# Designs tried in a protein design chat: VH-VL binders against q9h9l3. Part 105

Target 1, 176 residues: q9h9l3
Amino acid sequence: PRKMVAIDCEMVGTGPKGHVSSLARCSIVNYNGDVLYDEYILPPCHIVDYRTRWSGIRKQHMVNATPFKIARGQILKILTGKIVVGHAIHNDFKALQYFHPKSLTRDTSHIPPLNRKADCPENATMSLKHLTKKLLNRDIQVGKSGHSSVEDAQATMELYKLVEVEWEEHLARNPP
Key: E = the ipSAE of ESMFold2; O = the ipSAE of OpenDDE; V2 = 0.75 times the mean of E and O plus 0.25 times the DockQ between their complexes.

## First folded at step 5 (VH-VL)

Design Al15 (framework fv_amlenetug; at its last look DockQ between E and O 0.86; V2 from the best seeds 0.00; counts 0 for: pae E 7.3 > 2)
Fold by OpenDDE, look of step 5:
Structure Al15 (fold): chain C 176 residues (1-176), chain A 119 residues (1-119), chain B 108 residues (1-108)
Amino acid sequence: as target 1 above (176 residues)
Amino acid sequence: EVQLLESGGGLVQTGGSLRLSCAASGFTFSNYAMTWVRQAPGKGLEWVSSISYSGDYTDYADSVKGRFTISRDNSQNTLYLQMNSLRAEDTAVYYCAKPRYSSSWYDYWGQGTLVTVSS
Amino acid sequence: EIVLTQSPGTLSLSPGERATLSCRASQSVSDNYLAWYQQKPGQAPRLLIYGASTRATGIPDRFSGSGSGTDFTLTISRLEPEDFAVYYCQQYDSSPETFGQGTKVEIK
């Protein structure tokens, strides 16, 4: 098994008018797509907007949710020392209040070869849903019940694997 | 070792009230949500109510909404279930159960306490 | 609510035999948020499986869970005498959490 994981987080709105994005779910999968972590997470502040349509988070999910501080510790333990793959991963790290080393981070929203493979402009930011459909012929984030962070994390990993060799070589030649 | 010990069950008349307690030990109680699950005699399991680790969030089965109140005292490592307006159909063994951190599967259960509501 | 229907109601088997228990949901259970419990007379339920297929700590490997969507299965590969009990499935995908009505595994 490779020392590589993919992460996807769902956020809810906290603070005034719910404009603060707070971590409410985090899913981590290994190179094979096996789920290593999948927890609902309770923000430290009152949730104003569950953003259910997008996040898939409902009030009942917060009843048994893992406190943020605990979840953060668990997640960081998993991520430490690994190559972390994500899509628009900056948002996930922000929600986690943690930033992984750049040299160990892979953002599928910023991999030109991936976009090229999908017949998209290399410097454009494409959605996970779009790339997944184009390259994996799979529909994700379907329906109105919100996203599945596990599904998204798995898709992200699979997308990365399509360009892994090329991209890793590129990074080796061009270290961040 | 995780231990959950329910108490407060007994015989009560229809329309009466009863307060159940669950004393928790062997784990950091304040870090975990807690749940009440009941089982009528000879019947299956029924989720009753859950409460978040801080108590800020609660949820109830429709069958008990408006009548039951779940609460907790983290300083005492105790979970409570205030049951009002009790009905015959509330007769059951009531279990307190500890879910894993963020899921409603329960890795530890108490021995249960029997509540009998006379009709 | 999601209704879980277990089948069969009673499963009569002998020690050493394979037991297959079904749990069907009235609607899809997202992310395979399904658990299995074992309950013996006079005892509280014991967690066997969560996430549809993940065996709980301390649970023998003869217990396994599978399935997705609306169809889930608990399998006991070789029944031991202590395995004769009532088994419940539970979904925790949506509120309210619901349990199946149970399957009793009894000695033939």
Scores: ipSAE 0.022, ipTM 0.642, lowest interface PAE 5.4, mean pLDDT 92
Fold by ESMFold2, look of step 5:
Structure Al15 (fold): chain C 176 residues (1-176), chain A 119 residues (1-119), chain B 108 residues (1-108)
Amino acid sequence: as target 1 above (176 residues)
Amino acid sequence: EVQLLESGGGLVQTGGSLRLSCAASGFTFSNYAMTWVRQAPGKGLEWVSSISYSGDYTDYADSVKGRFTISRDNSQNTLYLQMNSLRAEDTAVYYCAKPRYSSSWYDYWGQGTLVTVSS
Amino acid sequence: EIVLTQSPGTLSLSPGERATLSCRASQSVSDNYLAWYQQKPGQAPRLLIYGASTRATGIPDRFSGSGSGTDFTLTISRLEPEDFAVYYCQQYDSSPETFGQGTKVEIK
């Protein structure tokens, strides 16, 4: 069958007053949670706000960072033809300047059965941290040192597995 | 495929200067960060300095900060290390190293160039 | 700065034996940003393992890495004559990136 991967990205602020979100780290894991890709990425524009509290990105990470154009090529090669799982994944695709086929995209922030398992309203958009704590009994994104995209991608894959059979059947009956 | 060739080492007196070069081939040099790592005779490895693909970002070990300057010429596929105010403890084989991606683990190393600082 | 301490300093073994090399960090190394290198006399280092456990291309499966946090291990399941060398661990989680002082694996 078709291979499945999970992706998570961290963004920094570029543009006026650092309001534009630009890709600065990307992690991709396979179905078993093994890391397929994990790189710091240098945006093509000047970084105004590292957003370190949330992104975990610091100046030192940019010294050896992969240029955006190169990283994008590497990442898209991995994603092509695969089912891609993410949390609020539109933001990751926007940062990559990329659009993955909707039929191959899974967004854990918009899966009603997943919300039901977490005792949350089906229409609520729940944070990855909240879902992971409720459903996996794991604490992620602990402290104020920023997020780990590897940790977050791994959590996202495990969350999807909880509803994979039900949701894949739903999508087969209701193609996007 | 990937080749890194250091040059410019030699014998120099304390307080002197040297400029090391690393000629790169077999890859698109301008897309990769580059690093200098040194090894004193009979000792372990010590990171010296790194430079981003564009040269916009540099970083240095405390032991060399203010004395050494890393630079690159992407049109010539060459990495440089300007070493000023040399001290006896700077005696080492100096390697240029390339990461596999822009991560800081190094899958390609040059064969090194020896810098000896005497008296 | 994260200090990496390797043990033992020297490991004297015979071909065919299992070698176990330790690397301990002074503080946690995030996301397993740890690499292992082999260096033979007169040669540049050679990358063996990155991400604590991922073998570099062309590295035989007798080499394996494990560990997390502050404790990391390189294992050579059956030493071959060409494996007698010095081994270094490296962390690249935070600046300055640092190397351990090395473990020499020698024939006894």
Scores: ipSAE 0.020, ipTM 0.620, lowest interface PAE 7.3, mean pLDDT 89
ESMFold2 (binder alone), look of step 5: mean pLDDT 92; pTM 0.936

Design Al16 (framework fv_amlenetug; at its last look DockQ between E and O 0.88; V2 from the best seeds 0.00; counts 0 for: pae E 6.4 > 2)
Fold by OpenDDE, look of step 5:
Structure Al16 (fold): chain C 176 residues (1-176), chain A 119 residues (1-119), chain B 108 residues (1-108)
Amino acid sequence: as target 1 above (176 residues)
Amino acid sequence: EVQLLESGGGLVQTGGSLRLSCAASGFTFSNYAMTWVRQAPGKGLEWVSAISYSGDYTDYADSVKGRFTISRDNSQNTLYLQMNSLRAEDTAVYYCAKPRYSSSWYDYWGQGTLVTVSS
Amino acid sequence: EIVLTQSPGTLSLSPGERATLSCRASQSVSDNYLAWYQQKPGQAPRLLIYGASTRATGIPDRFSGSGSGTDFTLTISRLEPEDFAVYYCQQYDSSPYTFGQGTKVEIK
């Protein structure tokens, strides 16, 4: 069995109007929720919108931030060969300019049994915050100071663990 | 081996200016943010200033904002701290410090250079 | 700014004893962005712990960090003679990345 990690990224806005989502923080936790990686990341382009309310990213965080290219290398090293769990993980991979093999990817935003457990439509896309509250009775992403990618990654992993056995069996029978 | 060597400290009069340098070696200097931390004689540590790897981002403690300027020359592997309008309370050993990655905790420190501001 | 208050100011102990140092923050430190340093006279600080509980490379396992939110603790399980020094906590959650005022661990 492969090792499993959960990832969550925060993005800031770059480009002329800040519409380009650029990686600004990445957090990776192991199966137990231990933090394997948590770094602020400096985009290669000038940040126009920190999106602080959502991202939690502030200018001060970029002072010591790891350059994107370096961070990307570090992150890929961690992810390689592992089952990667995330929520709406395609956004994280896009920001990383990296796509993990689908067979090794688990997206908690697209796991019908998870939604069913949360009394949500199986084919609906539910937020991490909602699922976490429903299934873990935990409040995440509270306040106006922005999200914690560590907290989100941990929540994502815990959610997945609730349906791991069932979902892995499903995937085994229905490989992507 | 990572080495950080501060220089430029000395005696200066109140209102004067001084420029500190930190020569870095043993790592890819241009890949890391750098920080200045100072310590007044017999006192604790005080965070002073930080600069991103490229120099595009800088940050300062309120106590030095407007008076100190952090900069770097990546081609020379050197960190600088320009100190203007010096005050007696600026008297301290000034350390340059290297963060591990992006976190503002520091795994390597220089030996420090003493700045004494006389009234 | 986040003010870190360390206690006690001085801790007098004998080799072999357990040392417990406290660092309290004026406000919650997010994601346990707290580090501990050791400083001996005439030397630069040495990193002991980061992320509140992660030992830096080469740091003996007698050093451990714990805590979250506003309360953090550095524990030295069995003091060695070389452990008598000043210890500082530092938060790196928000600028300025402040240090505590330090705790001096001295020999009894």
Scores: ipSAE 0.029, ipTM 0.590, lowest interface PAE 5.8, mean pLDDT 92
Fold by ESMFold2, look of step 5:
Structure Al16 (fold): chain C 176 residues (1-176), chain A 119 residues (1-119), chain B 108 residues (1-108)
Amino acid sequence: as target 1 above (176 residues)
Amino acid sequence: EVQLLESGGGLVQTGGSLRLSCAASGFTFSNYAMTWVRQAPGKGLEWVSAISYSGDYTDYADSVKGRFTISRDNSQNTLYLQMNSLRAEDTAVYYCAKPRYSSSWYDYWGQGTLVTVSS
Amino acid sequence: EIVLTQSPGTLSLSPGERATLSCRASQSVSDNYLAWYQQKPGQAPRLLIYGASTRATGIPDRFSGSGSGTDFTLTISRLEPEDFAVYYCQQYDSSPYTFGQGTKVEIK
């Protein structure tokens, strides 16, 4: 059987007025939640807005950050050939300048059975924080220091496990 | 084979200056952040300063801020530490260190160079 | 600044015994950004553990790390003669990336 990983990224603002989202941290965990990768990443462009309240990224994190090109190569090597789970994962792939095969991509923000378990509308886009609280009875992204991509990736994997059998069967019957 | 070789240590008077160098080989130096860590004789390890792969970001321990300057020359694969206004408590072996990738834990260390500050 | 306090200061044991070394942080260390190093006299430190529990390449499986938040532990399941050294913990969550004061593991 094909290996699964979960990914979560944190972005900072680059480009005009800091409106471009650029990768500044990436965490990848395996099926059991063990951390396979967790690096701060320095975008190739000037950082205009650290977005610290959401990203958790501060200037001091950039001192030891991996150059984007190097980090991207490391991350893509880990993702290749695997089922990749994420939450609103398109944003993560866009920040990586990469698009994983749709047949190997799982997005916990768009899984109707998962929303149903949370007593949410099946086609609503629900936040990771909300689903994690409802379904795992855990609070994530607490405090004012921003999100942790390790915590978020681990939560995403646990959420997917709740619907894994049902959703994998669905996708097998309905190939992309 | 990663190698880090510190040099420039020696005896210096209080208030004096000294410049340490760390020659790097066996890896692409310009892809890695670099760090100085020191150890006073018979004492534990103290993080001193770090510099980003490009040199644009630096950070310092409060004990050396304003007196020490970390820098690098990526064309020469060399890390530097300029130490000014030296004090007796700066007496230590100074290690050049690098992480595997860009984490702030250090799996490659130089042999160290001794700085002795005396009156 | 996150202060790391190691205990005990000295651990006197015989080869074959289990060693348990503690590292306590003055505030929570995010994402288990904690490392352990071994240092012998006249040598540079050697990385043992990073991420609180991940062994560095080439480190024997008798070394293990555990803990989270403020409390971290290095365990040596069965001491070998070469394991008698000083051990340091280090946090890399926030600058300055501080080290503990060390625990000396010595022959009883």
Scores: ipSAE 0.098, ipTM 0.694, lowest interface PAE 6.4, mean pLDDT 90
ESMFold2 (binder alone), look of step 5: mean pLDDT 92; pTM 0.930

Design Al17 (framework fv_amlenetug; at its last look DockQ between E and O 0.88; V2 from the best seeds 0.00; counts 0 for: pae E 7.5 > 2)
Fold by ESMFold2, look of step 5:
Structure Al17 (fold): chain C 176 residues (1-176), chain A 119 residues (1-119), chain B 108 residues (1-108)
Amino acid sequence: as target 1 above (176 residues)
Amino acid sequence: EVQLLESGGGLVQTGGSLRLSCAASGFTFSNYAMTWVRQAPGKGLEWVSAISYSGDYTDYADSVKGRFTISRDNSQNTLYLQMNSLRAEDTAVYYCAKPRYSSSYYDYWGQGTLVTVSS
Amino acid sequence: EIVLTQSPGTLSLSPGERATLSCRASQSVSDNYLAWYQQKPGQAPRLLIYGASTRATGIPDRFSGSGSGTDFTLTISRLEPEDFAVYYCQQYYSSPYTFGQGTKVEIK
C-alpha cells in the first residue's frame, strides 16, 4: 500500500512584533519511527523571536540551517504522494507554504476514534502531550529547553497506529 | 564530485598569524554552512568554527574565540579561516568540512592543511 | 560543553569478529544528534552514522548505531580487513560540537 510518514515542525517569530510563525525546524519519520528528515531551517526573513521555550530554536542552530527554499523542496519531495500524519497539521503545512491533499492527510488532533480511546469527547481538540500520556504512557515535551520535533513526530505516528485500521477503513467509506 | 581543498598552512611563530583557505567544488557552495575542524598530531578531532551559508552567522570554539575569524566568499566558492595570536596548542591539521544539510555533522572533508606553531 | 567519552581506547580483534564501541555523553544528547566517523592513518574522517542509528549513504550494513540520551554504541557485526581504523563519536546537539577521544580498532 501507499507509504506513510509523520511530520512535525518548530516555528520562530518573524514579521512585526514576531507574530508571524515561520518554519525553523522540520522532522519527518517513517512508519517505524526512523528519521527520514530532520533539519534546522533559516526563514527567508529576519527572526524577531526565537520562541526558544517552546520551539527549542537558538541562534546557534541558524549557523548550519538550510535556506527555507531549499528545505521546502527537500521536504515536499518526501511528502509528495504519501499519507502524511501530523498533529494540528494545518499549522505545519501553513509554515511550509504548502497544500497536501486532504485524502492523504491524517491529523491526530481530529480523529474521533483516537479521542474515544483517550476517554475524551470525540470532537475535542486534544494536545499531543495529553494523548501521548494517556494512550502510550509516555511523557513528551518534558524539560525547559523546548519541544523536539523528532520526538513529537514519532509520538504522532505511534498514536495514529492505534487507530489506523479503523480510521483508514472509515476514510475509504467516507472520502474527504 | 564534492571536493574540498585546504591551503595556507605552514610554520609560524607563537603570536603570529595565518590565513587558511578552502576551495570548494562539486556542489552549490552558497547553499551550505561550512566548518573548520582541527586535529593536533596524534590527537582527536576538535570542532573550531562554523559559518552559515550567507556568512551572516558564525560560531567559534571557546579556545579560538576572539583570535580566529571564519569568513567565506560565495562568488569564489572559498571558505577562509583567519588565525591570529597563534599559540602552540593551535598546532594541528585543519580540515574544511561540509555538512550534509543544516546539522553539524559532516559528510565531506578536505585532506587538511598542517599548521605548526613554534615557540 | 558536552564531553564524549569513548570506550575502550583500543579494541584488538580479528577479521570476522564483532566489534562494539561505546560513546558516553556527560549530559543528554537530545534527538540522538550523534554521529560516528571512521578515520584511517593519513586520511580525513569518513561519516558512518548520523542520528545515532542512520547509516550514511554508501556505508555497508555491517555498521550499525544504537543508543539514546547519554549512551551510544557503534557495532560492526563482522569486521573486514578495511575496518581496522580509529572511530570517533560526535555530538551535534549543542555548540561546541564535541568529538570523543576515539577508539582504535586494530588487528590482533
Scores: ipSAE 0.144, ipTM 0.714, lowest interface PAE 6.4, mean pLDDT 91
Fold by OpenDDE, look of step 5:
Structure Al17 (fold): chain C 176 residues (1-176), chain A 119 residues (1-119), chain B 108 residues (1-108)
Amino acid sequence: as target 1 above (176 residues)
Amino acid sequence: EVQLLESGGGLVQTGGSLRLSCAASGFTFSNYAMTWVRQAPGKGLEWVSAISYSGDYTDYADSVKGRFTISRDNSQNTLYLQMNSLRAEDTAVYYCAKPRYSSSYYDYWGQGTLVTVSS
Amino acid sequence: EIVLTQSPGTLSLSPGERATLSCRASQSVSDNYLAWYQQKPGQAPRLLIYGASTRATGIPDRFSGSGSGTDFTLTISRLEPEDFAVYYCQQYYSSPYTFGQGTKVEIK
């Protein structure tokens, strides 16, 4: 059995009008929720919009931030060969400019049994916050200070655990 | 082995200026942000200033904002702290500190350089 | 700024005893961005703990960190002679990245 990790990234706006989403924080936790990686990351381009309300990223965080290229290398080393769990994980991979093999990817935003358990339409895309509240009775992403990617990654992993057995069996029968 | 060596400390009069240097070795200096932390005699530690790996971002404690300027020369593996309008309360040992990763906790410190501001 | 208050100011103990040091923050320190340092006279601080509970490389397992939110604790399970020093907590969640005023662990 392969090791499993959960990932969550925060992005800031770069480029014209800040419309380009650039990686600014990445958090990775193991199956137990232990933090394996949590770094602020400096985009290669000037940040136009920190998106602080959502991202939690502030200018001060960029002072010690790890350059994107370095961080990307570090992150890829962690992810390689593992089952990677995330929520709407395609956004994280896009920001990382890296795509994990589909067979080793688990997206909690696209797991029908998880939605069913949460009394949501199976084919709907539910937010991490909603699922976490419904299934874990926990509030995440509260306040105006922005999200915590560590908290989000941990929540994502815990959500996946709720349906892990069923979903892994499904995937085994229906490989991507 | 990581080494940080501060220099430039000394006695200066109130209102005077002083420039501290920190020579770094044993790691890729240009890949890391750097920080100054000071400690008044017999007192605790005080975060002073930090600079990103490229120098594009800087941060300062309110106590030194407008008076101190942090800079770096990556080609020389050297961190600087230009201190202007010095005050008696600026008297301290000034440490150069390296953050471990992107977080502002520090795994390596220099031995510090003493700055004494006299009236 | 986040103010960190350490207690007690001085802790007098004997070798072999357990030391418990407290660091209280004026506001929540998110993501457990809290570090502990040890400083001996005439020396630079040494990193002990980061992320509130993770030991730095080379730090003996007698040192442990715990806590979250506003309350953090550094524990030395069995004091060694070399452990008598000043200990500082530091938050690195929000600039300025403030330190506590320190706790001196001295020999009884």
Scores: ipSAE 0.148, ipTM 0.738, lowest interface PAE 2.4, mean pLDDT 94
ESMFold2 (binder alone), look of step 5: mean pLDDT 93; pTM 0.946
ESMFold2, look of step 8: ipSAE 0.029; ipTM 0.659
ESMFold2 (binder alone), look of step 8: mean pLDDT 93; pTM 0.948
OpenDDE, look of step 8: ipSAE 0.032; ipTM 0.686

Design Bi7 (framework fv_amlenetug; at its last look DockQ between E and O 0.03; V2 from the best seeds 0.00; counts 0 for: pae O 8.8 > 2, placed apart)
Fold by OpenDDE, look of step 5:
Structure Bi7 (fold): chain C 176 residues (1-176), chain A 120 residues (1-120), chain B 108 residues (1-108)
Amino acid sequence: as target 1 above (176 residues)
Amino acid sequence: EVQLLESGGGLVQTGGSLRLSCAASGFTFSDYAMTWVRQAPGKGLEWVSAISGEGDSTDYADSVKGRFTISRDNSQNTLYLQMNSLRAEDTAVYYCAKDRITIWGPFDYWGQGTLVTVSS
Amino acid sequence: EIVLTQSPGTLSLSPGERATLSCRASQSVSSDYLAWYQQKPGQAPRLLIYDASSRATGIPDRFSGSGSGTDFTLTISRLEPEDFAVYYCQQYDSSPYTFGQGTKVEIK
């Protein structure tokens, strides 16, 4: 069996109007929730909007941030060959400019059994915060300091573990 | 076992068109980016074009941009290269290559190549 | 674009000898995104080294890669008869993903 990791990224706004989402932090945890990677990342373009309220990113975090290309290399080394778990993970991959194999990807925002367990419509897209509260009885993304990508990655992994057996069996019968 | 088999090469006149195909097997085709690399007779290797696993991202060398189009049919496990407005300098063996991780490379598996000859 | 220059153009050696091949980049290659390929006459290239120093699956341990930034090296510790071929370096840091012009390792 392949090892599993969970990933969560924080993005800032770049481009002329700050509408481009650029990677500014990435956190990766293992199956047990241990942190494998947690770095601030310097985008290749000028930051127009730190989106601090949501991202938790401030200007001082960029002073010694890891350049994007270097960080991407480090992250890819960790992800390669692993089953990668995330929530709305297509956004993380887009920001990384890297797309993990679909057969090795698990998106907790698109797992019907997980929604069913939370008494939500199976085909609805629920937030990580909502699912975490309902299924883990834990509050995440609280306060005004922005999100913690480590906390979010850990929550994502724990949510997936609730439906891991059922979902892996489903995927085995229905390969993507 | 990973296998890549190119086809569609041949002799074509300057300004003509040709479509190359690459049949893939031995791996989950849609999970990996694919790339075309060419080699002129007696010369080195030249990166030509790449496409992501889902086909939603493509990239081209400046030398072929606007003339070549890379695509894929994941239901058929096939990679394509549509070549239009061909020039003499496009003469080469064209290799189909599997990307190890992303469209950037490296390329861990290669086909045997198909020869394209462009004459005036 | 990043231009890769390989040296020497031709390396003449005998079986059992050590081969050292150089690949120099016109600018720094980030994350050590540098690969080495072997190509024999009439055959497709074969991946030897990726990420500057990682050996591809099935590649003998006599092949090793090193270097960072702008200077990279492929070393063959003890040449076998089947190692006489052309070797290419390639960067995949940024588009276009360029190759070096190649080094021919020939029998002395």
Scores: ipSAE 0.012, ipTM 0.587, lowest interface PAE 8.8, mean pLDDT 92
Fold by ESMFold2, look of step 5:
Structure Bi7 (fold): chain C 176 residues (1-176), chain A 120 residues (1-120), chain B 108 residues (1-108)
Amino acid sequence: as target 1 above (176 residues)
Amino acid sequence: EVQLLESGGGLVQTGGSLRLSCAASGFTFSDYAMTWVRQAPGKGLEWVSAISGEGDSTDYADSVKGRFTISRDNSQNTLYLQMNSLRAEDTAVYYCAKDRITIWGPFDYWGQGTLVTVSS
Amino acid sequence: EIVLTQSPGTLSLSPGERATLSCRASQSVSSDYLAWYQQKPGQAPRLLIYDASSRATGIPDRFSGSGSGTDFTLTISRLEPEDFAVYYCQQYDSSPYTFGQGTKVEIK
């Protein structure tokens, strides 16, 4: 049986007008929600927009941040060979400049049984905050301090566990 | 200035192999993901394969998976595409493309393309 | 896989006219990771618009992009003779990073 981890990332704006999303924090938790990795990450490009209202990233966080190339190597060693759970996870993989095998990827924003459990349309893309409130009766991303990637990764793992048996069986019958 | 120059195209029989190269200059090659895009004569563009700047992560279109291998040599600033088990539908101009930044697309610089013709 | 469907297939217009090109995605393209390219015969594609609405460097302001989710539009406000070409949309939200089939903008 493969080990399973959940990941969540926070992005800042780089590039012209700050529209490029670059990795500035990454958190990885195991199946039980224990933190395996949680680092602030310095993008290789100039930060134009910290996006602090959503990202929680401020200039002081970058002072001792791990350079992107080093952090990426550390993160990929954790992810390789594992089932990786995330929410809209393709954005996290883009920020990591990384392709994870589709057969080992679980995206809680696109799991029809999870949507049904929340009384949402099967093919709707639901926010992590909404699903967590509806299915776990818990508020995340509270206040104006931005998101916590540890909190979000933990919530994502808990959401996946609600449908894990059903969804893993579905994927075994319908390999991606 | 950024320049991309493809080479290695030509005529090959069905089932054969061919290796394409793309020489890059004018930018820090290892900082950018690179992509192959192809275009059959008179047809549209088709994404083929991409490789990360470090060369340690790759992806392929289903139509070429298992037959094509993308690679790069960052010390020589060169991107490669090894094409095996070629089929008639692989006939196309193959373009080397550079990401505008370090994210997978969009592509701000393209080579001139190299023609691969697969005949029976 | 996200399928992009462009319409119309061919758009026949005169210089000075406004061109409106559509690109529809089979599922939502998050964060507006949608680009437009121009291609003339015998040439490589040229990036026009990225992130649905941002103009690439050196692209004249008569080109504009708009839309989100599943519906995207490229507008050429006043066609110039050099604008007659094939136009492709592309999504770079999720692999495979698919292109639309193209819209040919031709004179007359």
Scores: ipSAE 0.358, ipTM 0.784, lowest interface PAE 3.5, mean pLDDT 90
ESMFold2 (binder alone), look of step 5: mean pLDDT 92; pTM 0.931

